# VHH binders against N-acetyl-D-glucosamine kinase (nagk), part 39

Target 1, 319 residues: N-acetyl-D-glucosamine kinase (nagk), of Dictyostelium discoideum (Social amoeba) (q54pm7)
Amino acid sequence: MSKEIFIGIDGGGTKTSTVAVDSNGQELARHTSPCSNYHSVGEDLAKAAINEGIKYVIRKVKETITDDDNKEVTVGSICLGMSGVDREKDKLLVKSWVTELLGESINYSIHNDAIVALSSGTQGKLFGVVIICGTGCISLGFNREGVSGRSGGWGPLLGDYGSGYQIGYDILRHVLKAKDQVGPKTSLTQVLLEKLQLTKEEDLISWAYDPKTQSWQKFAQLSPLAFEQAQLGDEISNLILVDAANALYDLINSVIKKLGLDKEEKFPLVYTGGNIERKGILSDLLSKKIMENYPNAEILNTTCDPSMGAALLALNSKK
Below, E stands for the ipSAE of ESMFold2; O stands for the ipSAE of OpenDDE; V2 stands for 0.75 times the mean of E and O plus 0.25 times the DockQ between their complexes.

## First folded at step 23 (VHH; framework vhh_ozoralizumab_d1)

Design S2 (from J4 with K62R S108T; at its last look DockQ between E and O 0.56; V2 from the best seeds 0.00; counts 0 for: pae E 9.5 > 2)
Fold by ESMFold2, look of step 23:
Structure S2 (fold): chain B 319 residues (1-319), chain A 123 residues (1-123)
Amino acid sequence: as target 1 above (319 residues)
Amino acid sequence: EVQLVESGGGLVQPGGSLRLSCAASGFTFSSYDMYWVRQAPGKGLEWVSEISGSGSSTEYPRSVKGRFTISRDNAKNTLYLQMNSLRPEDTAVYYCARDTSEPWGYLTTFDYRGQGTLVTVSS
């Protein structure tokens, strides 16, 4: 007599997105609430933001039921996708908030952005490989037996080859090599100085070392320059992107081998992150190398937003 | 090979105190952040406290903050939980766990291997 729904939540930074789907994966309701990262806003506000979304979508689904005897809504499963989930305690704490609202009897799961991105490309299946190339980079995957594997994700000091951070760093390095006459001239010099509102190359050291502006994103913001200048024929920009593609391939190759996915008839490979999700030189280079070595890989982009990806994971956990 | 052995539980009245211990072996204890977690009857696991590998940083959820204190003795490979002002809702089996999460949080995990130690708070 009740309508069963499956809820996905994306708590990925400054806002919280909540989606409810039916048993066929069709969206029934969605809501945006404030930030739910409790390190940023505290436990009370984070809990309130999550519960606001859950209560809203349940209420909206109840309002669409035309049969008065069937106004009950039951949550079959809920999945939360949390950016940067790196601590089990955070996962347990957030679960306790949702359990307080929804009870202990339903299926709960918490996954990071990469897992939700895999789901968003696979219609809710936790199978295959995802590669993230944004500010940082990592590859993760699952085989049919549920075994997981990963490669990369060591951060810019120890790794992150192929990431936006590394591309931005390589831009700076090549511009300075050209200034020192150790490396070739590049069109990156002029566009870099213009973007940063600087007049000469030695101003880059003050920019790079400014203690008031240290972050991974500081260097990653430069990566679009390499894409733009490579399209215009800059040899150094092309070299930077070829090196990035090779590094991303190495991460993917490692995960495929660890999980035995080369033996599958077919497996999904989901691209995510701003540097490869959009079509361009980097994604084309990577895709060519993947298809040359793994014709059984099905290269995909995400087909829905992270909250829908989480909702589809929640739905499929009941199957 | 990795072992975590909890002790110190028992029956206590509301407002009372207990001190839990966790003896660790089979790994480099000081290299791991450690947790206490608990499981009340019919409930899932709940995080109770965390301490960094060096012992310099601790963290607690609001439900126990100010009442519980986590500590460690890296020379003795032992983790402790001092529980004060105990309430009936603190009744649970308590486990110690080591943090085996991947760097940067992409694949989170922890490891608890003991049977836990039962704490019962009742009048």
Scores: ipSAE 0.006, ipTM 0.524, lowest interface PAE 9.5, mean pLDDT 85
Fold by OpenDDE, look of step 23:
Structure S2 (fold): chain B 319 residues (1-319), chain A 123 residues (1-123)
Amino acid sequence: as target 1 above (319 residues)
Amino acid sequence: EVQLVESGGGLVQPGGSLRLSCAASGFTFSSYDMYWVRQAPGKGLEWVSEISGSGSSTEYPRSVKGRFTISRDNAKNTLYLQMNSLRPEDTAVYYCARDTSEPWGYLTTFDYRGQGTLVTVSS
């Protein structure tokens, strides 16, 4: 008897995670392969990374089959959550890799990594809203009819309000406003300068505009200072986090309205990202606002990694 | 109304060449990235080539790289695909496709395609 498996792939920017599950959603095998972003590593290496993962998990599952006479594994479905797969041509390219390996009749789905993040919170259901808040931020969702909606994700320069970057950026702004006496004093001034090993606020110019060290992460890494100082009662830090929470709410609210999820008896709202995954001031502020406006929202955290989320999507596609 | 009309398909021998054309109307042609895609019998849609609005940038999958050349004449609102060193596996219906500039900017789809033109490579 052939054992049927379902495969999930998380193709991240640095590595690829592949998971195989059985019909009950139980993990059977897992493998990590190199980066599968063909924009970064090229088509050949990306394809090889995907193939390596798929072949590995199939092989491992075969090894567990006790019937020596018929060690056959059938892939019922495969779901790929891929970073950088934002265009149709990208999806078509990845599809070609999968069909080459598994056949033209393979049941497959290819999604952006944000969709897989939603699945990781909903246990493989494409219904509800996800808010991703890390260096950047984005909200997306699906209604029961399969219609998708999105808000945010414009990048730090054009948006990502409420993100780690924005919080870091706001820290700098408020510190400098304090220096200019156009804003109130804040405990952020001292801790920021200490963290950056600077002696005066004027040095923040060189730090912020240094072409050699330009990155969005640079600013996002400052975000913990706001959290820490807010806990200590700093009003400006609290303001920064309140603004962030409001911005995140606006993104979520936009998606809810676009999809008409406010009319649902209940819908999941998945928190993911370093700024809101864990209990903290920002997540609490956001949750309070969500619950005040959308009591039908069920706030959830991710319960599995993205590759498992993808595997569950694959599994559910055949049910 | 957006219209794309492909032409130039036909029967060719392996190793032969063919040039496809796509006439575009109903939109500002030079403002959009354009694509060729193909569908072989029994297979799904395959991306074949991409060209930027200005024509300054082109991209190909490995399967056709070095053999196919995409180009455009914005003054004539026409997209071209020069296919050289054709192989039997290149047999497919070829479609001209436009990038749909969705307002939310990150996802592009091929919502606009023509009726296609059949290319058959056979000895």
Scores: ipSAE 0.186, ipTM 0.682, lowest interface PAE 2.2, mean pLDDT 90
ESMFold2 (binder alone), look of step 23: mean pLDDT 81; pTM 0.809

Design S3 (from J4 with K62R S101D E102T; at its last look DockQ between E and O 0.83; V2 from the best seeds 0.00; counts 0 for: pae E 9.4 > 2)
Fold by ESMFold2, look of step 23:
Structure S3 (fold): chain B 319 residues (1-319), chain A 123 residues (1-123)
Amino acid sequence: as target 1 above (319 residues)
Amino acid sequence: EVQLVESGGGLVQPGGSLRLSCAASGFTFSSYDMYWVRQAPGKGLEWVSEISGSGSSTEYPRSVKGRFTISRDNAKNTLYLQMNSLRPEDTAVYYCARDTDTPWGYLSTFDYRGQGTLVTVSS
């Protein structure tokens, strides 16, 4: 008889991680291959990177089988969490690559990498809510019936309230409001100018509008200043973080209500992304508001890397 | 109600051509990106073309790029697929499809698909 494995793939912005697990969820093999975002590297290289990982873990598991009479490995299911896979056509394209390699009869699930983040906090369950808060923010969730929901993720130009980008933008805005005497003075002014090596607030125009450096990460890199100055007692920094926590709560609240999770005995709520993943002012403010309104939420962080989260989802999926 | 009705399929020799049509009704056709997808016998769905609501932008996977051309006539509520240089592996039931219109593409899926038209490429 053959050994059955379950494969998870995390296709991030710079590399592709592939993991195989057994029926107990124990890791059997792992591989790192190049980036597989086909919008970034094209179809041929993305396909090659994905298939390299799959072939490697299958071969590695075969090599570890001690029964020389049966070295066959079968894939029971596979889950891919891929950056650059957002639309149905993206999912169909990636699925066509993997089915060419593995055949039509196995169970496939292909998701954006954001969806797999929920699985990484729930050990392979697509149930509950995830809030992702780093440079950008989005909330996603699933109920027990498999219905999904989302809120946020509209990008910086349309408003990404609660994100690191928006916190950075709000720092700039409050510093300028203080300069214009339409808002209170804040310790953010001095630390912002020092960080950017500028001498006066008017210099922010050339920094902010420089066409050679436009990215939302440019503004998101400022967000630590709000955390630092809030800890030192700056009231404007505290207001910025309270506003961010309220915005993140609104995203989560929308997903909870859309999915009826307020009626569950318990549901997981996974925090991920650099601004809320670790204990700090923002995550504490958000958690307080969540627990006041949803004591049935179980606040979690991710407990494994995304490729393992995808592998556990593959293991837990139904055929 | 939303309806999508495909036509124009048939038997064609390798290297031949066919033109598929999809008649759309029950929605504002010009507001939606439209797709052709296909399903070969015993296989899953495969995307073969996309066109924007205005018709100004088209996309194709590498497997059909240069051979297939999607177009639309918004005045006639009709979607087309011109298929040239047909190969045996193009044999499939072809469907026109509408996707949900969501920014950034998250959680997108086809919400309406026609009954399909069979294309057989054989000598």
Scores: ipSAE 0.006, ipTM 0.518, lowest interface PAE 9.4, mean pLDDT 86
Fold by OpenDDE, look of step 23:
Structure S3 (fold): chain B 319 residues (1-319), chain A 123 residues (1-123)
Amino acid sequence: as target 1 above (319 residues)
Amino acid sequence: EVQLVESGGGLVQPGGSLRLSCAASGFTFSSYDMYWVRQAPGKGLEWVSEISGSGSSTEYPRSVKGRFTISRDNAKNTLYLQMNSLRPEDTAVYYCARDTDTPWGYLSTFDYRGQGTLVTVSS
């Protein structure tokens, strides 16, 4: 008897995670392979990374089969959540890799990694809204009809309000406003300078505009200062987080409205990202606002990694 | 109404060349990225080539890179695909497709595709 498995892949920017599950959603095997973002590593290496993961988990599952006479594994479905797969051409390219390995008749789905994040919170159901809040932020969702909606994701320069970057950036702005006596004093001034090993606010210019150290992460890494000082009662820090929460709400609200999820009896709202996935001031502020406006929203956190989320999508596609 | 009409398909021997054309109408042609895609018998849709609205950028999968060249004439609202060194595995119906005009380029799809033109590579 052939053992049927379902495969989920998380193709991240730095590594690829592959998971095989059985018909009950139980993990059978897992493997980590190199980056599969073909924009970063090229088509050949990306393809190889995907193939490595698939072959590994199939092999491992075969090894667990006790019937020596028939160690056959059948892939019932495969779902790939891929970073950098944002265009149709990208999907077609990845599809070609999968079909080459597993055959043209393979049941497959290819999604952006944000979609897989939603699945990780909904246990493989593409329904509801996800808000991703890390260095950047984006909200995505699906209604019951399969229609998708998106808000945000414009990048730090053009948007990503409520993100770690934005919070970090706002810290700098408010500190400098305080210096100019245009804004109120804040405890952020001292802790920011200490964190960056600077002695005066004027040095923030060279820090912020240094071409050698330019990154969005640089600013996002400052975001914890707002959280810490807010807890200590700093009004400016609280304001920064309130603004962030409002911005995130606006993104979520936009997706809810676009998809008509406000009419649903219940819909899942998945929090993911370092800024909101855990209990904190920002999460609490956002949740309060969500519950005030959308009592039918069920706020959820991710319960599994993205590769498992993808595997569950694969599993559910055959049910 | 948006229309895409492919032409130029036919029978060609291995190693031969063929040039496909796609006539576009019903939209501002130069404002859209355009694609060639193909479907071989018994296989799914395959991406073949991409060109930016201005024609300044092109991209190919490894399968056709170095053999196929995509180009466009925005004044004539026409997309082209020059296919050289054709192989039997290139046998397929070829389609021109328009990419959705999304501000951020994410989650773009082919919103329009022609009826296709058949290319057969056989000895």
Scores: ipSAE 0.584, ipTM 0.869, lowest interface PAE 0.9, mean pLDDT 91
ESMFold2 (binder alone), look of step 23: mean pLDDT 80; pTM 0.812

Design S4 (from J4 with D99E; at its last look DockQ between E and O 0.62; V2 from the best seeds 0.00; counts 0 for: pae E 6.9 > 2)
Fold by OpenDDE, look of step 23:
Structure S4 (fold): chain B 319 residues (1-319), chain A 123 residues (1-123)
Amino acid sequence: as target 1 above (319 residues)
Amino acid sequence: EVQLVESGGGLVQPGGSLRLSCAASGFTFSSYDMYWVRQAPGKGLEWVSEISGSGSSTEYPKSVKGRFTISRDNAKNTLYLQMNSLRPEDTAVYYCARETSEPWGYLSTFDYRGQGTLVTVSS
């Protein structure tokens, strides 16, 4: 008897995670392979990374089969959540890799990693809204008719409002406003300078515009200062977080409205990302606003990693 | 009405060359990135080539890189695919496709595709 498995892949920017599950959604095998973003590592290495994961989990499952006479594994479906797969050509390319390995008749789906994030909160259902808030931020969702919508994800330069980057950036802005006496004083000034090992606000210019250390993460790494100082009663820090929460709400609200989810009896809203996945000031502010406006929203956290989320999508595609 | 009409397909021997054309109408041709895609018998759709609206940027998968060249004449609203060093595995129906952005974001899709032209590479 052939054992049927379902495979989920999370193709991130730095590594690829592959998971195989059985018909009950139980994990059978897992593997980590190198980056599968072909924009970063090229087509051959990306393909190899995906193949490595698939082959590994299939092999591992075969090893667990007790029937020595017929150790056959069948892949019922495979779902790939891939970073940077935002264009049709990318999907076609990845599809070609999968079909080459598993055959042309394989049931497959390829999604953006944000979609898989939604699935990780909904247990493999593409219904509801996800808000991702890390260095950047994006909201996307699906209605019951399968229509998708998104808001945000434009990047830090074009406006990841409510993101870690934005919070970090706002910290700098408010500190400098205080220096100029065009804004109120804030406890952020002292802690920011200490954190960056600077002695005066003017040094923030060289820090911020240093071509050797330019990154969005650089700013996002400052975001914890706002959280800490807000807890200590700093008004400016609280303002920064309130602004962030409002911005995130706007993204979510946009998606809800576009998809008509406000008319649903209930819909899931998945929080993910380092800034909101855990209980904190920002999460609380956002949740309060959500519940005030959308009592039919069920706020959820992710309960599994993205690769498992993808595997569950694969599983549900056969049901 | 948006229309894409492919032509130039036919029978060619391995190692041979063929040039495909796609006549576009019903939209501002230069405003869209254009693609060639193909479908071999029993296989799914495969991306073959990409060209930007201005024609300044082109991209190819490894499978055809160095052999195929995509180009466009925006004045004539025509897309081209020069295929050199053809192989039996290049046998497929070739389609011209227009790329569009998703209304809700920067995700893209092929919203229009022609009827295709058959290319057969055989000895």
Scores: ipSAE 0.731, ipTM 0.926, lowest interface PAE 0.7, mean pLDDT 92
Fold by ESMFold2, look of step 23:
Structure S4 (fold): chain B 319 residues (1-319), chain A 123 residues (1-123)
Amino acid sequence: as target 1 above (319 residues)
Amino acid sequence: EVQLVESGGGLVQPGGSLRLSCAASGFTFSSYDMYWVRQAPGKGLEWVSEISGSGSSTEYPKSVKGRFTISRDNAKNTLYLQMNSLRPEDTAVYYCARETSEPWGYLSTFDYRGQGTLVTVSS
């Protein structure tokens, strides 16, 4: 007479989302708690945020049992998708926190964000390829044998081609090339200065190099300008997006080849991240190149948030 | 073939100290970040320390920080863990591990090649 649940956790940079599902994948409870990236908030607060979510969803499911039920809630498996949990030591640390709460007999899986993003597009299947294109970009994948592969994700100093950061950087470079008369004029100049509330290109130096405001997001926030101006016919903006699409294709192509997915009858390819998950110029360019080379790819978007993706992965690992 | 051989475990009183050693062979020891992990009776693995390949940086979880010190001697291919102020909850089998060579750890795992060494902290 136990009610078995499966828990998924998405630990992002600002908040932690926890979801419980039943054996059919139906959401039973959800909770949002504070940031659980322990590099950002420390171990005590990260552990507390994760455990708060787990305790809450278990309690909420218990509350849905009628007064004449004697069912106990049991956790069949739990999956955590955590930013800042990339290395094995991070996985072991987070696992130790959760096993203190839930015991040793539960099936645990702890993954980075990209693996959970794949699950969010495949409804809990760890098969196929995901491409994440937001501030940064990375491609990850799994074949049917469970072999994994990756490409990209090296960061702006080492190469993050196709990312929102790189697109933003390319905007700045082309605007300055136009100023230096080494490249063509572009409508990006005016819209960039307007967005940043600057009056001339020389002001970009103080904006770009201010060490007090350095972040990947600072440059990635410029990427919408390329989409907007390409739609209006700006040739430089189109070039930037074509180059980004080619870079994203190269990352995906590498993972497909590493995993032998070109030999499959079909495989899912999940788009996620703000620059490609919605239909637009970049995703259209990328999809065209993918379909020309891999007609067996099934291009998908995520169909649920990452905490639900983690919960479905937890469910499927138990089933 | 890669080998990691742990030693130095034993029975110790609460508040006591032990030093663990891990003899490494079959790979270029100085090229790898090295780790200590432990498994208490009936529990899963727990990370307890990390040291970079050069030995220039170390990291610890809060549960052992200030009590445990990881070190390495790259000339002797040996990893160490100095454990001070031991508590009953430190009772575990301790393993040394190397991280796989996957960049940035996205798909990396620990290599556990040894039998571990048992540390028992009991009055």
Scores: ipSAE 0.051, ipTM 0.623, lowest interface PAE 6.9, mean pLDDT 86
ESMFold2 (binder alone), look of step 23: mean pLDDT 80; pTM 0.800

Design S5 (from G4 with E109T S110R; at its last read DockQ between E and O 0.60; V2 from the best seeds 0.00; counts 0 for: pae E 5.4 > 2)
Fold by ESMFold2, fold request of step 24:
Structure S5 (fold): chain B 319 residues (1-319), chain A 125 residues (1-125)
Amino acid sequence: as target 1 above (319 residues)
Amino acid sequence: EVQLVESGGGLVQPGGSLRLSCAASGFTFSSYWMYWVRQAPGKGLEWVSEISGSGSSTEYPKSVKGRFTISRDNAKNTLYLQMNSLRPEDTAVYYCARDTYTYPWGSYTRTFDYRGQGTLVTVSS
């Protein structure tokens, strides 16, 4: 009678990705709209970005249905993974926007964006642990009973140990400790000053405290220097990455223990985010510590983007 | 509260061009898909163009595709329709319309809840 579709939305910090899939999980349509984090852009713009994505994919699927079949499009379920959705009130607000658009009868799942990152490594299964390490970091997980657990995600002011922000911060701190003769010399000094087009360490104050460029991403952009210099043998860069790996392990370990996943025969552990998803010193250090403590963890990378992960969750839900 | 005011209509020769504007007020303009629709004498409403809230998606029926261009300036709360290569068949009252936000009862069709008074476009020699 109708073509049923399942919609996944990834509302990241900068853009909103919307995907529609068929009952076989095959992508039918995709759209990118502006940021939908309502703490960043306000309710009206966030709601509009979500509306644009949903309406676009529905219209595109309708264009592919022949008039001879005389079929309509229906939405079986929808899953949203949204940056800025942390508390129950956030979920209720976003749910109200989508319910207003699509009606009450559709199966809705609204989550923080970290949850759909797990799904993108598990092909639509909410079981196991994800560690996200980009500008910030967070670990989340689910056990087989559907109980969730979380560690980290408190932001740079209150946490984010092991994140790209923290690695960037640690670079600055170690360079200045070397300048003050409180810590060892490091090859990071020269490459940091060159990257920032500065001539001396004292200039780092003006760069770091510039009110025109206050963002956490500003510090996180420095993190590649630690990876590069560690590859070249810099001991301080290696220390920074060891400390980051230990911090990420602590987040993962907390979630594993909260959920009893140490008792499973096997559970997925998904790595994602720009600092951890690619094989390298940080991911190798973390994986070594994970495997020595949890040989039953299956370390995975994502196999699809988070909007597809959300769409697969929507497909795999009760409908 | 919601107000849509079209302007820019007039008499133009076949092959000419005309630019319509629609000033929007009383709502968050960038949150809504917008349409241009037209009504020729003795005919019903005909969809002419649509644009998403962000402006990133536009669509046109075959009758005007390649000749008409919809655009919006969300900072100025203004919708535009650039009409080129005009034909006598384009003679109509043109309306700016706001898409209905909701899809009530699963009907995924183009609907609007407000339109303006319209602006007359006459294409003749």
Scores: ipSAE 0.236, ipTM 0.685, lowest interface PAE 5.3, mean pLDDT 88
Fold by OpenDDE, fold request of step 24:
Structure S5 (fold): chain B 319 residues (1-319), chain A 125 residues (1-125)
Amino acid sequence: as target 1 above (319 residues)
Amino acid sequence: EVQLVESGGGLVQPGGSLRLSCAASGFTFSSYWMYWVRQAPGKGLEWVSEISGSGSSTEYPKSVKGRFTISRDNAKNTLYLQMNSLRPEDTAVYYCARDTYTYPWGSYTRTFDYRGQGTLVTVSS
């Protein structure tokens, strides 16, 4: 008898993680391959990264089978959580990669990486809402009817409100407002200048607009200052985090409403991302607001990596 | 057109070493798993080394494990096989081979869609 396995793939922006699990959801094999975002590395390399992961885990599982003389393995289903795969054409492209390797009849699902993040918190159940808050932010979810909803994810320029980028950006804005005496003084001024090794607020212009160091991450990296100063009682820092929490709530609220989850007896709300994954001021603020408005929400954190989340989705698709 | 050209074969004494090279062209080299296979006189084709597209994964049969090392330079589109501690039983024509991307339902087999002309390795005292 062939051993049936289920494969999950997390195709991130920098690397690809592939995991195979058995019918009980136990990990059998794992592999890391290069980036599979074809916007970044091209179609050929992206495809190769996906195929490499799949081939590896199949091989590895076969090698580990001891009770089968033929070491037969069957892929029951595969789920891919892919970064940057939002359009139908993207999904079709990824489908072609999978079917080329595993055959046209393979059971497969392709989702945005945020959906896989949801699964990581719900143990493979596509129901509820996820909020991702890192450099950027996005909220996605599913209702029981299988309808999906999304809010956010527009990027820093177009609106990642509540994100690390936004927090960092707001730090700069408030510091400069204080300088102009059009806003309150804040302890952020000193710590920001110290962190950036600047001596005066005017130098923030050169720092912010430096073409050689342009990145969204450089702003997001400032976000810890707000957390730290808020803990010390800085009112402006607290305001920044309150604003962030409200923004995140708005995204979540939008998804809840779109999907009608407010009518459910309970639904999971998964926190993920560096800004809210751990207990902190921002997560607390957000949770408070969520509980005030949606007492039926069950706030959860991720319990496994995204590739495992995907694998569990694959597994559950056969149940 | 897909091309695989092996080189580096020759006569070597038992215990000696050889390094084989395979120059690949006509396809995105880094996208494919690559293999070294060999055919000894009067015997069938057997794989002796496997490497993933990125080079992050390698595998060997028991017959050559610990003695052979497969590697690749994707920038140069070149596959390598370092053979150490060679034995008379290693005498064969060695081929560079490209993996097929077809494993229906996970039916894993080491099959090849392209193979070079081969290079002869003779291990003899």
Scores: ipSAE 0.719, ipTM 0.915, lowest interface PAE 0.7, mean pLDDT 93
ESMFold2, look of step 23: ipSAE 0.013; ipTM 0.519
ESMFold2 (binder alone), look of step 23: mean pLDDT 79; pTM 0.802
OpenDDE, look of step 23: ipSAE 0.712; ipTM 0.912
ESMFold2, fold request of step 24: ipSAE 0.152, 0.000; ipTM 0.627, 0.351
ESMFold2 (binder alone), fold request of step 24: mean pLDDT 81, 81, 82; pTM 0.818, 0.815, 0.822
OpenDDE, fold request of step 24: ipSAE 0.411, 0.226; ipTM 0.772, 0.662
ESMFold2, last read: ipSAE 0.230, 0.000, 0.197; ipTM 0.673, 0.383, 0.653
ESMFold2 (binder alone), last read: mean pLDDT 80, 82, 82; pTM 0.801, 0.820, 0.824
OpenDDE, last read: ipSAE 0.241, 0.521, 0.453; ipTM 0.677, 0.820, 0.797

